# Designs tried in a protein design chat: VH-VL binders against o52749. Part 2

Target 1, 162 residues: o52749
Amino acid sequence: MTIDQMTIDQMTKIFLADKESTLNLGILLGETLTAGSVILLEGDLGAGKTTLVQGLGKGLSITEPIVSPTFTLINEYTEGRIPLYHLDLYRLEPQEVLSLNLEIYWEGIEIIPGIVAIEWSERMPYKPSTYINVLLTYGDEGSRQAEITPFNCTISDLIATK
Below, E stands for the ipSAE of ESMFold2; O stands for the ipSAE of OpenDDE; V2 stands for 0.75 times the mean of E and O plus 0.25 times the DockQ between their complexes.

## First folded at step 1 (VH-VL)

Design l10 (framework fv_lerdelimumab)
Fold by ESMFold2-Fast, scan of step 1:
Structure l10 (fold): chain C 162 residues (1-162), chain A 121 residues (1-121), chain B 109 residues (1-109)
Amino acid sequence: as target 1 above (162 residues)
Amino acid sequence: EVQLVESGGGVVQPGRSLRLSCAASGFTFSTYGMHWVRQAPGKGLEWVAVISFDGSNKYYADSVKGRFTISRDNSKNTLYLQMDSLRAEDTAVYYCAKSRGYSYGLPFDYWGQGTLVTVSS
Amino acid sequence: SSELTQDPAVSVALGQTVRITCQGDSLRSYYASWYQQKPGQAPVLVIYGENNRPSGIPDRFSGSSSGNTASLTITGAQAEDEADYYCNSRDSSGNHSWVFGGGTKLTVL
């Protein structure tokens, strides 16, 4: 895991040599992000989005297996430091997403805030005012690259204070 | 069993202030958002205000914004509504309501019995 | 602020089906929840989201939503269902606000 704080307050590109590297990036984010953080996950099928979320779960000290919510739409994990809400919008059209009231997961009124990880976020007709975009792309010999772009925030604004 | 008990209602003159309380029991008060909803005699329900579980977020209906203040004390399991600059149209039964959480939409799954506020002209 | 419109009154014969409707622009973006209120009592949540019932609510109550309209259906109405019914949703015209319909008085004949 090689994310350093000097490059994180803008778009950061991270080389991920293998699946373990992708998991470790997720662990770092799960250990450091504050409640109310929204991660929008982009990338081709198989690019490691589920592996990254499994890392988020480990970083939050969630012991149950993190599974893809492609068939359930939303998986909620509440046993960790803060909740993890894992969404997969693959099966939905943008009009259907409006009916889900996804903002309840980050506004902190109805649902206690945690880390929200949304796969297929391109299906959303609206986005939170602050979020982290994570784009996973294929590299050479099974490697990946992560592009982490905070929007209307810096990554340092989202890290829990020690 | 979840219970919400409002108190502090009464008769008050226009322009004066009144503070309502809602005592909560039977659930972990500190983990739920709380609302105030009112109902004028013989009329329908009107949403007034909401406060997040930790008190960091507060929102108000336009009709009361700048005059009413919602607050909570999680150590006492109590919700408050401070009502300033009261008007005749604020006359209503005021209900304390608990947000359900973990669901789509914005349901108020438990309500208190209400406390009557009468602003006399 | 946007409003939610309900018919003020509806009647149903004992054992028959009745549908109460709620219309408004907010319902294009947000699900309605439905509350039953009997005289002198606090409201009771009967349906939330598109079609979810809290524990203890009879299965004769169901909800549906399409476009700008939400509906509460009571299949096989009982005498104890006589009450005022209110729809509620997030107000699409305001930041973090909620709006109630005007209420529908259900009479069970």
Scores: ipSAE 0.007, ipTM 0.507, lowest interface PAE 11.0, mean pLDDT 83

Design o06 (framework fv_oberotatug)
Fold by ESMFold2-Fast, scan of step 1:
Structure o06 (fold): chain C 162 residues (1-162), chain A 123 residues (1-123), chain B 107 residues (1-107)
Amino acid sequence: as target 1 above (162 residues)
Amino acid sequence: EVQLVESGGGLVKPGGSLRLSCAASGFTFSHAWMSWVRQAPGKGLEWVGRIKSKTDGGTTDYAAPVQGRFTISRDDSKNTLYLQMNSLKTEDTAVYYCTTGEYYDILTGFDYWGQGTLVTVSS
Amino acid sequence: DVQMTQSPSSLSASVGDRVTITCRASQGISSYLSWYQQRPGKAPNLLIYAASSLQSGVPSRFSGSGSGTDFTLTISTLQPEDFATYYCQQANSFPWTFGQGTKVEIK
């Protein structure tokens, strides 16, 4: 719904030279984040969102290939350190997202808490109360930039490097 | 509800040309990578080619048997995919399907298919 | 190109049977394999992607397994609507290639 003004001061920009750099960022997040974390992934097609989630799965010690859940909306991976719930809202308009009750994946009431990664999160009209936004943008010659903005949480101690 | 509707098939002589269209609805066509898949009478499925979204460069790729003869294009303002077929051979006789399902250059499966349109190349 | 070979090319079965179809890749494709069902006169329908992931809306009697070069599609309890031709397709190496198909016929 609204971005808290204070969270913008915690934004981290990371240069990603190639696809492997994007994968490695995902690995770092997968090794670091706790159960109940929600990652909202933004960016155009080909910007590396699925690659980041593949890295996240590797960081969680998931050996099963991570694929986009465009066909199923939700893929669940349970073999790792904590579960990974991978969602893709690509085919949905914001009004349709309201009907999905996606909060069951981060409220910890009905489902075992894990890391929730949502691709095409810009389709969400409202956000969880706590999340990490990751915006991936194109750079020159296959490079990318990641803008990581935590909302009502901090990741500075674990991610902030030069 | 996702729908893909092919049209433009018919009978054509060897060496002739034909243009197929695929009208898409029920999803954000401009974001989708689109493919053509064909099936010769009594035979299996054969991938023909694909076109990426404009955001991902709008580039095309083709199977070897059609390279240089077929051209895939799209009109995002009309939610329509095209297959321009030139220098047609009898071996091109097939039902041609419009499909979506490739994402980020990752094909996990063709999740939606049109009904198909029959192209017959015969003298 | 990666060549996909299915076994058997056809089989006869009865409603209630467990049906197993295999697919072999000419080289390693990891788990990037999809299965399709095609009923007579109809377009193909995606059943399974990533070797073992069930497509939304597909009945749970369908399952897939395998990795590398050897893959299996299983229908645990065959229903009348399952008499169809099934195709595997690899998504690991460009260009994309399909198996020749396996026809599941009524006994």
Scores: ipSAE 0.005, ipTM 0.516, lowest interface PAE 10.0, mean pLDDT 83

## First folded at step 2 (VH-VL; framework fv_lerdelimumab)

Design l06a (at its last look DockQ between E and O 0.26; V2 from the best seeds 0.00; counts 0 for: pae E 2.9 > 2)
Fold by OpenDDE, look of step 5:
Structure l06a (fold): chain C 162 residues (1-162), chain A 124 residues (1-124), chain B 109 residues (1-109)
Amino acid sequence: as target 1 above (162 residues)
Amino acid sequence: EVQLVESGGGVVQPGRSLRLSCAASGFTFSSYAMHWVRQAPGKGLEWVAVIWYDGSEKYYADSVKGRFTISRDNSKNTLYLQMDSLRAEDTAVYYCAKVPYYYGSGSYTHFDYWGQGTLVTVSS
Amino acid sequence: SSELTQDPAVSVALGQTVRITCQGDSLRKYYASWYQQKPGQAPVLVIYGKNNRPSGIPDRFSGSSSGNTASLTITGAQAEDEADYYCSSRDSSGYHLVVFGGGTKLTVL
């Protein structure tokens, strides 16, 4: 992996009226993102992080139910267009997260590249060289907002040209 | 230095039970998933079972489901395999094997260290 | 459960190159790992992932994958390379499960 200068692209804010909107955002990402993509998910409990990943799975044509990996730490889904690796760091301290060797999931050296989705990514002691950060926040009347920030990439860079 | 030492093998009659142990040292045992792999005399390797780092999840090969139980005592750095209702086809050298990374029960399925194995012979 | 198939035996002359191939549906989704086993000894990991060698494994060992196949290549075979070689991968029925190939006996001539 080459050393690249870190760049931050423009943040995009998306209004999510309901759970279905969150799911649809996930679906779009699952349909367009390429293997090697990393999505870091931030937000309070119930903000819709798992719902977004469920959308990712649907976008990838994964038929297996996608469940929270809070206790299993990681769930793998390989029946879709590309693999989905779903991680949840909620139960781990930063030092424990370091022991997971998270880079294994996006480097493609030991595991076939796919989409890596990490919940509670704020607990990571380090970040990939390239990733998309998604912050989910509560809005009024049960709505949410997604703040999407690409790092060392644009959204289009990670979207397959169709 | 990582060390895995299997014990408990021997000769038993069909239908009997046997318990194998694997003593681990040289690494943080409680942080790693552990596996059992067996090899019949003159035959190939066969995966048997895996246990999660904290014992919360267990998975088995179809050939041993319902008869074998994998367990661990992290306070003793020991892995176990309880073998019930033994059959002639269970005759094999049984190896305990380590995965390379912490909490690596699902994504880390290659084995970086093996014990020397213990022989189980099921014969009437 | 998934199945991995290997040729039961192959031969190679000293200093020559040999490729041992493993085939199975699970290899479409997962990398293979390779183990060397000599008579009376436990298996030893020689290749894993895309093409990774553990420390202590000679650089004449390499790994590759294509479609539903994985291959172990020994470039410049040595006498001590004579052994049984097993491929392994995750089981397609569950990523927590493991499957082994039938093994390949390598003879060095």
Scores: ipSAE 0.582, ipTM 0.858, lowest interface PAE 0.9, mean pLDDT 91
Fold by ESMFold2, look of step 5:
Structure l06a (fold): chain C 162 residues (1-162), chain A 124 residues (1-124), chain B 109 residues (1-109)
Amino acid sequence: as target 1 above (162 residues)
Amino acid sequence: EVQLVESGGGVVQPGRSLRLSCAASGFTFSSYAMHWVRQAPGKGLEWVAVIWYDGSEKYYADSVKGRFTISRDNSKNTLYLQMDSLRAEDTAVYYCAKVPYYYGSGSYTHFDYWGQGTLVTVSS
Amino acid sequence: SSELTQDPAVSVALGQTVRITCQGDSLRKYYASWYQQKPGQAPVLVIYGKNNRPSGIPDRFSGSSSGNTASLTITGAQAEDEADYYCSSRDSSGYHLVVFGGGTKLTVL
C-alpha cells in the first residue's frame, strides 16, 4: 500500500569522538525537538545514554542537575523551553513497564507534552506510534557511535543539516 | 449508565473503626482504578486514596496513611475503605470516584463519575 | 510543594465572561481538571486536559493554561453556573497522587 512521507531518511549514523560530542548531539536535539517527541535510548551501561540526556537538558536551558532516574524511575524537569521527562527502565521487566501506563507521558491527556527520554527502552513491551530510536555503541579509543532512527516522523533532516 | 453508590457512613466515636463500601455498575469495574475523595462540612475537597484496577497498588494521602486501607472486590464490583483509629478531623462526606481510562491504572487523576457520598461523623 | 491556590470567591454579572484561576508548580507539567459543585451535590467534571469538555457540558465552559496557572473561563455566565469550582491536578511528589485547590465560590449577579 502507499506510505506517506513518514520518514525522509531511514537511519543516521553519527560518530561521537568523545563525551563532549555526545553532549553536543543532545544539545542539538534539545534545541530543536518539539513537544510530544519521544526518544528511546538503547545501549550498554556506560555507552552515553545519560550524557545524551544531559545534553538534552542543556539544549532545553535546564540548569538543574540531570541524573539517571534508575531508582526513582522518572525525573521530571519543567525549568526549560518545554518539559523534559526522563525515564530509566533498567530495573523493570516488560510486564512491570506495562503497569506504569507510560503512554500518559506522550498522549497529551493529563501530562503537558514535552520531550520524553527513556533509557533502557528495550524493556518496553510496546512502542509509541511516533518516536526516535537512538542506539549508542562503543567505538575505537573511547569513541561512540549514535544510530538515530525516526519512526513515523521526519527528524533526520534536522540532524543532517544542523 | 455509570453509577457509584457509597454506603456505610454513620456516627462513630474517636478511635473506632468504620468500613465504607462503593457499589459500582454500568461499566467494567475491574478495568478501572478507583479513588476516595472526602469533603469536611463547609470545606473543600481532599483526595484520600487510590487503588489500581487489580488491587496491586494502593496509595494514600499523608493525612490517612497507616489508618485507612483501600481495597476492592472485582467479583462484586465493590470498592471499600476501611477506616481505623478515626479522629474528629476525619468527619466528612466520602465520595468514591472513577477515572475515565479503560485500561487504567493509578496513573490517571481526573474523575468523570462520582458517587453521591456517604457522611462519616466522628464525635465524642 | 504541590499546592494549588484559588481565589476563594469571584462574582460575574449575568451574561458576562468570568475567569477562575488555579496556580501551582505542578501545573507546569500537568493539566488541571475542573469540577463544578452545587450545594448538596457531588462534584461534576467540567474541563480536563488542555481544553477537553465532557459530553453534556455547555460550550460556554473552556479551559486554558500557561506557566504555573490554569484557568476556567465561563463565557456568557448563566444563573445555573453559580457554584463552587475546584481545580485539581496530580501531585508532583508522586505521579499517582491528586491535589485539589481550595475552591472558588462563583456568584452570578
Scores: ipSAE 0.376, ipTM 0.781, lowest interface PAE 2.9, mean pLDDT 87
Fold by ESMFold2-Fast, scan of step 4:
Structure l06a (fold): chain C 162 residues (1-162), chain A 124 residues (1-124), chain B 109 residues (1-109)
Amino acid sequence: as target 1 above (162 residues)
Amino acid sequence: EVQLVESGGGVVQPGRSLRLSCAASGFTFSSYAMHWVRQAPGKGLEWVAVIWYDGSEKYYADSVKGRFTISRDNSKNTLYLQMDSLRAEDTAVYYCAKVPYYYGSGSYTHFDYWGQGTLVTVSS
Amino acid sequence: SSELTQDPAVSVALGQTVRITCQGDSLRKYYASWYQQKPGQAPVLVIYGKNNRPSGIPDRFSGSSSGNTASLTITGAQAEDEADYYCSSRDSSGYHLVVFGGGTKLTVL
């Protein structure tokens, strides 16, 4: 995988030339993230969030098609290395999000830990104690950029290959 | 200490109604989702319904949907199950069950405390 | 898709180890809870999550999970362990819904 990147403090900016670059970033994250990881996905419609999650699934060796859970709210994929829980909070108000008790997806009590990918995380009235924020934005010349900001963790430990 | 006490069971004819109550004490009732679970004589456990801590969401097993209504009164620490259009196959011991108190309590599905149960017999 | 399957009956000799199994697609993503029920009594939670015991449950009870299967193990079975055991999990059709296995009657010989 070829990805141009720069790190500023705790944030890493990754240049994504095309859709394949976004997919490949997702693959890298799916191959390297440990169970219990939470990814908060931000970005405008069409910025590549679905492509990134499709990459996550491919990196986890999930073969079933990964689709947006905008209407189903939660899609759960269990055929891979670890589960993938894909949530889209677009249609919910913050008060409705409280009723979902989203923390059950990363606390490891009833739900088997996996990678949790949450779109429209700005709808959340609270956040996990540890998470990775991924902001996808439009760049120059039709490209995209991923701004990866870890919270209470390090990005090098999460995306570096052993 | 946590206590759950069901009441309201009895013998009733098909097509009639019964209202079950579950009196809760020893915990902050208004912060927990509550469930009803039933067990027909000699049979296994069957989940019936859940109500979220604030009463905002309710879900039912397909076998009772449209006939049973779960509700709660947080000011009285009491859970209810209104059972309408009762059928012979609704004959069972009905248990109220509490989920544990974590900040995810509304969505938990394991029960740390159960009541003693109340028997409902639907017979002509 | 939401079913949990248990064998109806299992036997164990006093002091020996027994494993009760529960199988279903929901167990690929959700841990099973296990309940013990003695005749005429309410169910008692003995294991929740991967391997958590509520206060007062003897350490001879343990849980495990792998793939679509969850297991309850009783190491050194005692006479008082004779009971029906039910597995339970979240329903595959909804994370807030509950499903129970059919139950396994344990006889301690």
Scores: ipSAE 0.546, ipTM 0.805, lowest interface PAE 1.9, mean pLDDT 86
ESMFold2, look of step 2: ipSAE 0.289; ipTM 0.741
ESMFold2 (binder alone), look of step 2: mean pLDDT 89; pTM 0.925
OpenDDE, look of step 2: ipSAE 0.546; ipTM 0.841
ESMFold2 (binder alone), look of step 5: mean pLDDT 89; pTM 0.925

Design l06b (at its last look DockQ between E and O 0.19; V2 from the best seeds 0.00; counts 0 for: pae O 2.3 > 2, unsure alone 74.98 < 75, placed apart)
Fold by ESMFold2, look of step 2:
Structure l06b (fold): chain C 162 residues (1-162), chain A 124 residues (1-124), chain B 109 residues (1-109)
Amino acid sequence: as target 1 above (162 residues)
Amino acid sequence: EVQLVESGGGVVQPGRSLRLSCAASGFTFSSYAMHWVRQAPGKGLEWVAVIWYDGSNKYYADSVKGRFTISRDNSKNTLYLQMDSLRAEDTAVYYCAKVPYYYGSGSYTHFDYWGQGTLVTVSS
Amino acid sequence: SSELTQDPAVSVALGQTVRITCQGDSLRSYYASWYQQKPGQAPVLVIYGKNNRPSGIPDRFSGSSSGNTASLTITGAQAEDEADYYCSSRDSSGYHLVVFGGGTKLTVL
């Protein structure tokens, strides 16, 4: 059985005991998501968004350091299984995000499809028709919780076992 | 159907200025980003600049930053390139070009229609 | 060197197949677009995206990409295909910046 044969359409809450748990969630997503996938990351500063993207990179077999693209807006990684496009909207207002026309990263016309990971996605005034929303929140004693909500897509049920 | 017609080229001395115009017809000009591309005689194509549909964003090649200004007048369906501090290396045919499938942003970078170009010669 | 590298010249016998290549690190993320330019004329878009052909472009033109390389293939080359061919893509330093390859002169023998 493959990820395409198992479907989760509902929000899932996952307890993340530590940084390694957040990395492992990212690894699972990086190993299983297909080109054209969009991950929208929400959560406060320090909630683990960049750690999740570092996990995505590891799951894609990217060995380059993955750092937040706060100043460049986007970092692109092409050494792995499929491209990883890592965006950080922290410094932008929604009107400024409109001017970026981010849909080019998932529509597959000029940009080769990969996984798009967008930190601070609550700054977006629009969403793609298909995406996975990941809200990272603080829990007790330095733990985190991930709320994963797929929209018009299929994700691995393997995340339910974590 | 779509037509782009450049004008304003000519012979000028180094250090002088020229303004190029591109008259557009056959499409809703105010809905599309527009580009300038140049080609020195006997040389390849070199991208110069882009302007968003509403003039809100402008980007330039490093070779022209600080000397060239792209602009547009949507009421006249006209694209402009103001070229200041001209140098011999700016001698080229200048083309205006249009992107396809645009919903008011400048996201696409492939050009479905080009003008026939206007020659700028910078020499003494 | 430029962001995109093309061989300066390629020859093909009439009716044969030719591939014109374009190399650059930006092509790992961005599809190339291809333009045909005949002497004294403006460029004409012949391929964009993965393998999209604008209306009016003969179906003997196709595009492909792998790694950091994009290719324009002309199957059954005709005399009218003799021209300069330029690849283009987004610049890796900014998604609104555009780069052209140096061009390839195709001679049909």
Scores: ipSAE 0.500, ipTM 0.813, lowest interface PAE 2.2, mean pLDDT 87
Fold by OpenDDE, look of step 2:
Parts: sequence; structure tokens; C-alpha cells
Structure l06b (fold): chain C 162 residues (1-162), chain A 124 residues (1-124), chain B 109 residues (1-109)
Amino acid sequence: as target 1 above (162 residues)
Amino acid sequence: EVQLVESGGGVVQPGRSLRLSCAASGFTFSSYAMHWVRQAPGKGLEWVAVIWYDGSNKYYADSVKGRFTISRDNSKNTLYLQMDSLRAEDTAVYYCAKVPYYYGSGSYTHFDYWGQGTLVTVSS
Amino acid sequence: SSELTQDPAVSVALGQTVRITCQGDSLRSYYASWYQQKPGQAPVLVIYGKNNRPSGIPDRFSGSSSGNTASLTITGAQAEDEADYYCSSRDSSGYHLVVFGGGTKLTVL
């Protein structure tokens, strides 16, 4: 995508009644997103970020258990339709994040392109040119809300490039 | 300058144990996953094991699984390979190898630096 | 473990182009890395990823992939390129495992 093509799509808010709803949102994303896609996940602890990534895995037909990469920093799953790279920046400062060379996961030069899901993405000192931002917030009675904002892409565009 | 120096090699009898060391310098050792690779005399390269930067995860080749243990002491910038129940087929030059990026979580499988190796000979 | 296969030996005339190929199921899913090894020396990384060349490696070295194969190409072979070349990749039987090819001895004529 060229600089001239860079746009910010409108935010979409999705009500998530329960954990299963969060999972299903992930499944949908896993079924529709293409290699090279980046999902930046924001939200408080327990907001369902990992649950959403578990949904992504399911949507990609990954059978291996998807767990939080808080301590491992990066978990990679390659048995699905396309690779899933799950990152958690919770423990890192922005300068440390820089040292991870995150761009290798979506550039496709050193690592085969897949879906990159980054938890605690607010800690990133830079962001890719194209990504989907998902903010998960707490609702009432255990519900959640997902605010999805495409940057320099649309969900429909991502589906069309499958 | 990145340096990896293997030591601990020698001649041992089958069934015995040996521990190899790899002294690292010139980079932040604690930030990188490390690997062992071996090469039998006149043969090709064989991957042996990997350890995460913080030692949290370890993986082994089937040929050494259950017999070899990879470990590290980040305070000493040293990688280890404990080799138990040694067999004749374990005879090889053992190399320690570094991955290229920080916080290697087993994701990186190419090696930008190698030591010169240490020879292990298992013979009766 | 998965297997990567290479021709045991190839020859190239000085200044000519040679391609060393690696084949295996892992290569359908993972990039290959290539190592050069001269007698009595440790291996040296020459190509990795899609077509990345480490600093210090001449630009006559290049990498490519297709299907279940990966290839190292030397365009304009030099005498010093005579060596053993090993391909490597992730093991298809385990994501965190690594596998090497059997190696190819390159002779420069």
C-alpha cells in the first residue's frame, strides 16, 4: 500500500456479551484475515485479549493450545491455514520492544507472513503501516465491548485478498 | 566482536557423561536463544538442541532426547550441554550457535555466529 | 524428524553460475538458511529468509524458494567459493526443531 492510499477507516463497536462472543469474534478474524495482517490488541488485564487470539487460532484451524505469551513474549503457531504469531508486550518497555524487531513478522522477508497478534500494543514505539486495532473494554455484568479500527485498510479489503 | 568458545570435549567411553561449555562474549548473552549443533567426522551438520534466552524452554533432537540436557548461566555468559549415556554415534565436533535477534523464543532458526567447536570422541 | 535432501556434490567453472538445491517438506512452510563450510572451519551463514545476505557475504550469493525446494545460487563463482554448503530449516515435525540437509560439496573448476 502506497502512502497515498493510507486511510483510517471508521471505528466499529461490537458488543460482546460473554467470553464466547469474544472467542467468536476472534474466529471470524481468523477466518477472514490474510497473511501479513497485523492485529493490535488493547485493553485492561482480563479484558479478553488472549481469548480473542484463541479465537483467531480456532479460525485458522490451529489445534495447539493458544496460551498467553506474557513470559515467552512470542508464541508461534504454524499448523493452521496461515501462521499465527502471538506477541505480548506487557512486560516490556517501548525501548525493549524496539529490540524485538517486530516488523520481521509482517514484512515477510525473514519470516513467512502470517497473522500477527500483539497484546498490549500501546507499548509499541512504532506501528506498522497497515493494521487493525482492537480495543477491548469491560462492560456491565461481565460483558465486553470491542472497538475495531482499521488503519490503512478495511475488513472487507482484507477478506477480498484471501 | 561476537565470540563463542566451546570447551569440555575429549575422549570418553560409551555410557559415560561429559559436559560441554560455550563461553559467549561480545553480545548480550541473556537476550538470545542459543543452540548446539554437532558434526560427526567427515559427515554433515546435525542440530542438537535449543534453549530460550531465559532458559524457560528447551527442545532436543530425537537422537539425543532423554540423554542430553541443554542449560545456561546468564550470569556467566555460558551455555552448557550435559551429555549422558554417551554412544559411539555421539562422536562429533560440537558447535554452539547464536540466533540473530533479541529475545529468541525459538522463533529464529538460523545462526549468525558459530563457535569453532569442541571435539567429543566416544570410543571403547 | 523431517528431512532435507541435497546433491552430495556439484561442480562449477570459474566465473560461471551454479545453483545448489535443497528439497524437503519443511520448505513448503519455512524459509531455508544456507551455510558455507570450508575444511577445518565452522559453518558460516551466507543466506537466510527470503533472500537475505548477512554483512560480509558477497552479493554473488543469493537465495530462492519454490514449492518444497530452496536454492542457493552463486552467480560468478570464485575459487574461494569451493566449500561444503548446507541448507537448514525448521523441522516440520516440530516447530522449534531445526533440520539440516546432507550438504553439497561444491568444486570450482
Scores: ipSAE 0.130, ipTM 0.737, lowest interface PAE 2.3, mean pLDDT 90
ESMFold2 (binder alone), look of step 2: mean pLDDT 89; pTM 0.923

## First folded at step 4 (VH-VL; framework fv_lerdelimumab)

Design a01
Fold by ESMFold2-Fast, scan of step 4:
Structure a01 (fold): chain C 162 residues (1-162), chain A 121 residues (1-121), chain B 109 residues (1-109)
Amino acid sequence: as target 1 above (162 residues)
Amino acid sequence: EVQLVESGGGVVQPGRSLRLSCAASGFTFSSYAMHWVRQAPGKGLEWVAVIWYDGSEKYYADSVKGRFTISRDNSKNTLYLQMDSLRAEDTAVYYCAKVPYSGSYTHFDYWGQGTLVTVSS
Amino acid sequence: SSELTQDPAVSVALGQTVRITCQGDSLRKYYASWYQQKPGQAPVLVIYGKNNRPSGIPDRFSGSSSGNTASLTITGAQAEDEADYYCSSRDSSGYHLVVFGGGTKLTVL
């Protein structure tokens, strides 16, 4: 039995040896998360946040190339199992984030529920009542570490029941 | 009960200006985003503009951008549409419409009766 | 193009079921809203979201969506249902922008 991740209480630490490992983590999340899931992505520039979201897209069977929405703010992908809403708050002040009413992406009223992935989520003045925080940090020799912390949910609670 | 009453419509010559008003009652006007939607005689609905609850965000249809200005006075419970450089294609009934929440919703739970703007010479 | 496409006309016999469809790429990510408009009157919201009816709208009205298509279904059509029906959604070209379909004239025979 090989365990490539460490769980501490509700936090799971995952060693990511290379960019392929970050992509594969994204694929796992994209295959397992249900519509209405919100992922808050934290980490310094270049830490692999976009690579993780590319993995989410692949796990959702999205064939369109996934790119960072740093300049467009929101990229929306609808070709997969469920939609992917990819936001990047890097260029926004907290007051500007508040005016976006981001809750419309996870409340399921006007916008078809999907996976919401928000980069630079530390700029959010308000958070959803339920979300998964993913912190990506640099490691040695091009490696990364992902710290996955679910809030008001467990990662198993977000897996679709067949 | 919620009421939206448009006024200010009339006949104007091309190139002139006209200001529409929408008087709101029966709800906390300052808490809701408001929209303008128009309909040319015998044609379909066309979205025109939106203003957020506090006036901080405004967006326009490409066909009116640069010519129309949406505004609101929350102390008077009134929504406005300033229409400049009017064209024959702007001839329509103009409806004031509210969303059911102060956020960025785009479905309209209440509409006014409309006010007719006719642009002709 | 971010347009919403509707057939211009449809007919249904009194008491029968009719489905009015709306098609567009924005419907892959946004639910359609449906408005009923009778001659000389303002539009009335009949369905919003996946399948929500405002208070006062009869239960014979229902909504559905799949892929790039949204549908309004009227089960057991009544004479008073004769009207123009418009679908609407968020415009894919902008976060707060709205687009309407061209409208479908429903005739109840």
Scores: ipSAE 0.627, ipTM 0.830, lowest interface PAE 1.5, mean pLDDT 87

